# VH-VL binders against Probable Rho-GTPase-activating protein 6 (rga6): the designs that were tried, part 11

Target 1, 235 residues: Probable Rho-GTPase-activating protein 6 (rga6), of Schizosaccharomyces pombe (o43027r312to546)
Amino acid sequence: TNLCKFTFPTPECAPPSLLLPHIFAQCVHFLSLNALHVPGIFRISGSGPVIKAITEYFYSPPHFWLDETSEIFKRIGFPSYIDIAAVLKRYIMLLPGGLFTHKDILNLLVPLYVDSSRVKVPIDIRNEMAALCFSQIDSYVRFSILCSLLALLHQIATRTQELENGMENTKDSTLMKPEALGIIFGPLLLGNSSTDLSKSCPSGNVNDLMRFETEKARVEAKIVEGLIIHWPEVL

## First folded at step 24 (VH-VL)

Design i4 (from e4 with heavy chain V102I)
Fold by OpenDDE, last read:
Structure i4 (fold): chain C 235 residues (1-235), chain A 123 residues (1-123), chain B 107 residues (1-107)
Amino acid sequence: as target 1 above (235 residues)
Amino acid sequence: QVQLQESGPGLVKPSQTLSLTCSFSGFSLSTSGVGVGWIRQPSGKGLEWLALIYWDDDKRYNPSLKSRLTISKDTSKNQVSLKITSVTAADTAVYFCARSLIYWDYPGDFDYWGQGTLVTVSS
Amino acid sequence: DIQMTQSTSSLSASVGDRVTITCRASQSISSYLSWYQQKPGKAVKLLIYAASSLQSGVPSRFSGSGSGTDYTLTISSLQQEDFATYFCQQYDSWPYTFGQGTKLEIK
């Protein structure tokens, strides 16, 4: 099995023993240590050839480890933080069935994070309910992927906040705030939830369906944004 | 095609109650996720949201005017009504009704608008 | 309440010009922002929703961008029919609020 035991660098953000694919574990580990401050991380597209090369490397036995001494770097050069982030993002995107196998997970999460005026859920209850939703993940590997990813995203968000606080009134729009990260990872994590659009869209018109999809993505973004912000409390 | 049309008295005296009606076609307020709202615009000023009613009779009001506003619907007639009590000159404006769609139980913006009806409050 | 502030109340431009209108929210509105076009005697028209999504039937010369508190409406090449008043609106939180409007006039 192309899995390894993984311990996230900040224990408060993840369980102590996770099981991750080598490629994913190394990306998370590397980014957690080196790339928390990188502007545009996960937003900026990496190098296609570099991403492809790294991905192929890990999927070509017996390759399971990549470090600074790896021969591949002589061929493709050293990947940027953006490239490594892109590899991680691609891995998530290509996961069969996504992280959540239950089709209705989005429906369970939506009331917790959106339209607080309609359904007021206290933050503590929201976090507990979110945790309950995640407990439905029957695969420890998928659970590990989710935990390690959200831990990383939480760290990035926290670092961004720290940088902003240190920068006297300089709003750097290139820094990855929870909102920005949510936009990227919302659909990526929750988008595979098979919602029958025909049943969920009020009018059923094609134009409205397109709008519906856009708003769905936005809701997904909002959910993940909330998870990123409150991740330690969700665990 | 979605269409909305506002109707009102045109002129109202101070302290009276203003009654507005929005008639619409191309959609139904019996459809889950559908809402109809009222927005007004005083001359030379910006837009102000007033109220919104949903298919399930849930209502939202602008807090600044809540005590004076009453929104209601007649689904069978495809109409939404708004009443504003104790009107003053400050209530002189063009009043619009507009459709709002809820996506994933989250409020939306206004995708279709009426042409508006002018209401003048004068003694 | 969330205050929406547009960069300018009036703007003069010529046909063919690139026009940019900005809208700032007093707090983050998570891209729950729409842009509207208003012409006298006509129904208000939705142009952009979700900050950057083009409403069906709207010309591609219109585009929206932004996140957090800062948003922008761009007309890549101004046409004669584009002279109108433009409004931004947030629908992130109750009560919904609009910008003061930007009147785009012929130079």
Scores: ipSAE 0.100, ipTM 0.662, lowest interface PAE 2.5, mean pLDDT 88
Fold by ESMFold2, fold request of step 25:
Formats: structure tokens, C-alpha cells, sequence
Structure i4 (fold): chain C 235 residues (1-235), chain A 123 residues (1-123), chain B 107 residues (1-107)
């Protein structure tokens, strides 16, 4: 695939010298510099034709740039921030085997990030164990995708907090808090893990299995929320 | 079908130990991730969680009552027992047992309840 | 301890009415909230878990919503069998705590 060396625009938020697919790198760079304040980013659906056009040029970075000079945008229009965010989500969704290679990643991460877990881990131990889990990712490209994504999501969450501190009523906010980002990215990042649901369900009946699937999505969201909040500490 | 049934003394004198038994069917406490808990309701009042025991003998108690509570299980009989020491009139309530499952190492709510048993503390 | 408050102790309503019952937590519980139905002489019934997920076998006229500290149970078209007492419970943190209940009565 067309990979490039990438330095996150705020260098302290990510490891240096990451290796990203060109389209992913361009989208992360653009959003990090221009879109930290966008209401409903990653939640609101983008334009299907625009997303398809960008995705079709996935392996052709010399022919594709996120600026108005690119020929594809003269035909379909320049993408919105929402469109560019949707491209990032779609790229992760289509990644073969997901981002994590470890089969039991949920079992490793649940004790670290889920409050009311039967095991409570001190904050400094949590951060060290999370860093060790991520250092075991066998693909540097997948590691780079994770690091750059979490850096971007952390920036969005930080900017959201800054903007909401100045608001008189935060209930009307459509800005993306870590909880909301966790709900979106939890299943996307962790939902492809291979976990034997029938062994963890005490009765094995359909009603219990449905409840276990619902709760899986909630713990996935909680883990990603925690990673977003504490990302600089894990580096 | 999951079913739970409480049994208790009905009437107990102050300062005595209240003993309650939950008998259940349709599931087993030998199964990983299964727990049974106790909740009480004084007449015309809200619900108060008391204790919970899991298949691996992990036990959780309401901190406000912990010194007086003992929960135990008999897996072969499908029973869970609760003892409350040094009872007073404040312990008069309907007592319920209920099932609680662990979901992805996260403790859940109470999905199936018994009908409740009234215990009155009176001299 | 997380306090759960149901500000309304009783409601009067008629069959066919839309009814909402509210529950407030003293701190964020991240949608780890359940709704229960209690009728005299019957076992307590779980209606809603995870704030908005319908328990198996519960009629679709029941729904839950809310996040953070503020949660609601809605019955879209009240039926005769729905007259009961409704409790919320948080399962975010030990100890588990319940609201004091809202009794739904025939008007």
C-alpha cells in the first residue's frame, strides 16, 4: 500500500516517525489542524459519493491531495470536515483483522479502564500496562494508526472541554466529549476481537447472549473513552 | 426458567440473628460469572442492597451494614444464605434475593428476583 | 455512595396516557442504570438495562433514555397492567443504590 512517514502536528501527542497509509495521514493532519471544534464530528454521516471518491484513491497518493487543486474535487466538490472524518472511520472499519492482533485484547483492557470492575488498578500501573499492551502490536502501521487516531481524538476532547467551559448551558452542546467518541470508536477499534461469548454466558440462552453483546459494546466504549482521556500519560 | 424463592423465620426477636435462605432453579452458582444478591424493602419504603456472592465465593456487602452481614452459598443445593446479627426493629422488611451476572468482567444489575419474604422484628 | 433520586413519589394516569418517570444520580453513572417494575404479590421485574436497552419479554411501549446524571422511563400508551411502582438502580459503582420509587396509580 502507499505508506508515508508521518509526524503528528503536535509532536508531544504522539511518537515520532509514524508510518501511515497516505490517505489516513492526510485526513489526520487536516482534521488535527482545522477541525477540533466541529459539532458532531465522527457522529454525523458524510456524503456517500464524496467518501467513495476519496476511498477509491486510497492507494494513489500522488494523484490525490486534500486541497482544492485535486481533480477529483472539481467533479465532486471539496469534502467537508464531516466527510473527512467519515473517511477515517471507514478506513478503520475496513482494516482486515482490525487494529489489534491480540485475541484477548478486551480481557487485558477491561481491568484497566472499566470502573466497578472487580479488579481496580492504580493509575500509574494502568498507564504502564496499557503502554505495554500497545508496544506488543506486531504491525507498526497498525500501531501508527492507533497512535495518530488517539492523539487526534485527545485533541478534540481537550478542545471540546475548553469550549464548553465557556458555555452557559452544556446540555445543548453537540461537541464531541470523550464519552461520545468512546461510543463511536469502541466497537470500531475493539469490536473485531475474537472472544468466545458462549463460554462467558452462564446459561447460553439467547436472552442472556443478547445482554452480553449489549454490555460488550458498553465496555468497548468505556475503554476507548479512558484511552482518549489518558492518552498523553500512556505515551 | 430462572426462579428464585426466599425463605425466612417470619418473626424474630431483637438482638437475635436473622437467617434467610434463597433457593433457586434454572441456573447454577457453579457457573462462572453467576452471582446472587439480597435486597430489602421496609414497609412503604425504597429498596436497599445488602450483599452479593459470586460463583467463586467473591462477596460484596453494603458498607453501612457490613459488620452485621454474612453471605454464604451451598452450590450443591442451589442455595444462598444471608445472616444479619443483632437485629432491631429497623431490620423489619421484605427481603428479596435476585440473580446478578457478570458481563465482560463487569458486575451487572439484578435480572431475576424472588417474590420476597417478610421478616418482622418484634419482642 | 451514589444517591438515586426519583423526585415524584406518585403519579396518577389513565389507560392510554403517555407517562414519564425521572431518575437523577448524584454523580455521572455513564448509563449504568436499570428500571424495575414492582407489583404487589409479584416478583420485581427488570424492564430496562443500560439506561435504554429493553429487557427480553418486556413490551415495546416501555423505553428508557438519558445519560450522565439524568434518566427517564417512558410508557408510550399506558395499559391496565402497567399500574405499579417503578424503581431506578445504578450499577456503576459499589454499593448498588436504588431510587425511592414512583407509584403509578389509576386516575
Amino acid sequence: as target 1 above (235 residues)
Amino acid sequence: QVQLQESGPGLVKPSQTLSLTCSFSGFSLSTSGVGVGWIRQPSGKGLEWLALIYWDDDKRYNPSLKSRLTISKDTSKNQVSLKITSVTAADTAVYFCARSLIYWDYPGDFDYWGQGTLVTVSS
Amino acid sequence: DIQMTQSTSSLSASVGDRVTITCRASQSISSYLSWYQQKPGKAVKLLIYAASSLQSGVPSRFSGSGSGTDYTLTISSLQQEDFATYFCQQYDSWPYTFGQGTKLEIK
Scores: ipSAE 0.396, ipTM 0.709, lowest interface PAE 2.2, mean pLDDT 83
Fold by OpenDDE, fold request of step 25:
Structure i4 (fold): chain C 235 residues (1-235), chain A 123 residues (1-123), chain B 107 residues (1-107)
Amino acid sequence: as target 1 above (235 residues)
Amino acid sequence: QVQLQESGPGLVKPSQTLSLTCSFSGFSLSTSGVGVGWIRQPSGKGLEWLALIYWDDDKRYNPSLKSRLTISKDTSKNQVSLKITSVTAADTAVYFCARSLIYWDYPGDFDYWGQGTLVTVSS
Amino acid sequence: DIQMTQSTSSLSASVGDRVTITCRASQSISSYLSWYQQKPGKAVKLLIYAASSLQSGVPSRFSGSGSGTDYTLTISSLQQEDFATYFCQQYDSWPYTFGQGTKLEIK
């Protein structure tokens, strides 16, 4: 894979030097600058053909080596922000082994961000522990992908909050609140954990297993929601 | 099939201790992730969560009533008990027990309920 | 404590009607919301969990939606057996709390 050095536009949201695939870097960069206010970003499905076109462009050298982000997307035919966001989701979804290669990453994060009243962790300690969890990522590329993504999501969440504060009607379901983003990226980031469902489900019956999966997704969502909200403090 | 059934004294005098028992079948409180809780409902009022006990004997109480509540389990008999001390007329209600399952160490709601038992506090 | 407020304490409707009951939390509960049906002399029945997931055995005319603080239970076509009291419950934070209930009565 062709990698590039990447600096996130907002320094407080990511390490100063990241190493990203070109396609990921360009998409993150472009969205960070232009799409923070886009309703339904990451929620609305992108166009298959457009996603394909973007992907093909970046995997057909040397086009990605020479141009600014804006010029690249002009050449692709001005894909929508939704389509560009969809490329990021797809990239993460198809990443071999996922971002977190540790099979127990979910178990490590649950006590930090899900209050079961069994384990209570102060916020400062939680952030430190979360950082330690992230340090378990062996690949700097995967680490960079995670950091850049969460940085972007944090920006979107922040922008959403700003917009909401200016609006009298906060019932706009199109706004991408941290919770909404968590629902999308929770399973996407954490769902590949090789958990033996039969061992983790208390009753083992089919109905409870189905619910178990649903609740797992909710827990994953809550974790990612927490990470998005507190991301600058975790770094 | 999961079933729960509440039993109680029906009538309790003020200042006395109310003892309730929940008998259940179709599941075991020895199974990891299983919990049994108590909820009450005064006449014409909403539901109030009281307490919850888990398979590992971990207990949760409603903070507003914690000083008066004691929940316990007998796993061998598939029973959960609740005691409420110093009862008043305000404790008159239908009392329910219900099963709760923990998913990924996060507490759940109540998927199976008993039919409830009415307890009246009166002189 | 998280306060749960349902849109109405009572609602009258006819068989075949579309019925909607709303529940609002005093703070975000991250879709850790369940809906229950209560009938006199019967065990309380879980209808919806995780805000929008249908409990096994529950008719498809029941559905749940919402996020953050606002949630909705919908009955697409009311049946005779659906006249009951409905409760929402959050299980996001201790202590668990319920809405005040909505009694659905025949018009």
Scores: ipSAE 0.289, ipTM 0.718, lowest interface PAE 1.6, mean pLDDT 89
Fold by OpenDDE, last read:
Structure i4 (fold): chain C 235 residues (1-235), chain A 123 residues (1-123), chain B 107 residues (1-107)
Amino acid sequence: as target 1 above (235 residues)
Amino acid sequence: QVQLQESGPGLVKPSQTLSLTCSFSGFSLSTSGVGVGWIRQPSGKGLEWLALIYWDDDKRYNPSLKSRLTISKDTSKNQVSLKITSVTAADTAVYFCARSLIYWDYPGDFDYWGQGTLVTVSS
Amino acid sequence: DIQMTQSTSSLSASVGDRVTITCRASQSISSYLSWYQQKPGKAVKLLIYAASSLQSGVPSRFSGSGSGTDYTLTISSLQQEDFATYFCQQYDSWPYTFGQGTKLEIK
C-alpha cells in the first residue's frame, strides 16, 4: 500500500502527522470537503465498475493522485461521492484483521459504550479509557486510518445534526446519523476482534449462536456510534 | 426445551411480603451469560420490569421499586425467587419470570417466559 | 426512564390483512428493541429482537423495522392465530421498559 506523499487537510478532529495510504487519504479528503451532507453516504452502494477502476488505479504504480485532470476520469467519468465513499468502505473491509487487531479490544470497549449500566464510568474516564484502547493498535498506519475515519464520521454526524436542527419538521431518514454510521462501520472495524464465538455464547445451540452474532454486530455498532459521537473528546 | 414456571401465594394482605418463585428447566444459571428476570402486568395494563439476576449473582432492580425488591437464586434447584415487601393494591398483577441472555456483557431481552401467576393484594 | 409508546392500544383487522404496529421511544434506543406476542393463558412469545431480527420458529410474515426512536412491527398477511396483544420493549438502558401494548382484534 502506497502511503500518502501529499499533505491533505485532515478532518478537524484528527491528530496531526497521520500516515495514510494514498487511496484512503484522498477519499477522506474529498468526502470531508464535499460529501458531509450527502444522504445515504456509506449506506448506498456505489458503482461496482467505478469502484474497481479507482481501486485498480491506485494499486497501479506510479498512480498516486486523482484530480479533475486525471486520465482515468476521461475513461470512466467522474465518480459520485457515493462511489468515493464506497471505495473508502471497501478499503476498510478488505483490511486483514480489520483496524482493531487486538483480540480483547472489543471486551475492553463494551463496558465503556454498551453496558455502562452495569459499570458506571464517568464520561471523562470513558474517553480516556477509549484512547488507551486505541493504543493497542500496533500499526501506526492502522491507527492513522482509524483516527482519520472516525474524524470524518464525526464530521458527517455533526453535519447531519446541523441539518436536522435547521429542519424542524422533516425527519429525513436518509441522513447519516451516528447510529446509522455505527451500523455500517461497527462490524467493519470490530468484526474480526473476536474469533471464539462458542465460548461467548451461553447456550451453544445454533439458534442462540445466530442471535449472538446479531447482538455482537449490534454491540459493535453501538461502540462505533459512541466513538463517533465523542470522538473530539477521545482524541 | 427451555421452560419457566412461576409460583406464588395467589393472595397477599396489604403491608405483607410477597414471595414468588420461578422454577425453570432447559438451562442453568451456572452458565455464563444467563439471567432470569421478573416482569409484572396489572390487569389491563402494560408490562413492568422488576428485577434481573445473573449467573454470577449480579442483580438489577427497577429503581422505582428497588427498596422493596429482593431477587435471589438457587442454582442447584434451578430456581429464582423474588420478594416484594410492604405490598399494596398497586402490586396486584400477573407476575412473570423470563430468561435473559447476555451477549458480550450486554444484557439481552427475554426470549422465554413463564405463563405467569396472578397475585392479588386484598385485605 | 425511557418511555415506550405504541401507536394504538387496539386495532381491528381481518384475516389476510397487512397489519402495522408502531413503537416510539422517548430517546434513541439504537435498535435494542424487541417485539412480543401475548395471548391469554399462554407464555409471552418473543417475535423480533434487535429491531428487525426474526426469532427462531416465528413465521416469516412477521417483520420488524426502524431505527433511532421509531420502530415498526409488520404482519404481512394476518392469520387467525395472530389475534393477540403485542408489546415492544427496549433493552438499551436500565430500567427496561415496555410499550403499553396493542390488542389486535378480529374485525
Scores: ipSAE 0.145, ipTM 0.688, lowest interface PAE 2.5, mean pLDDT 87

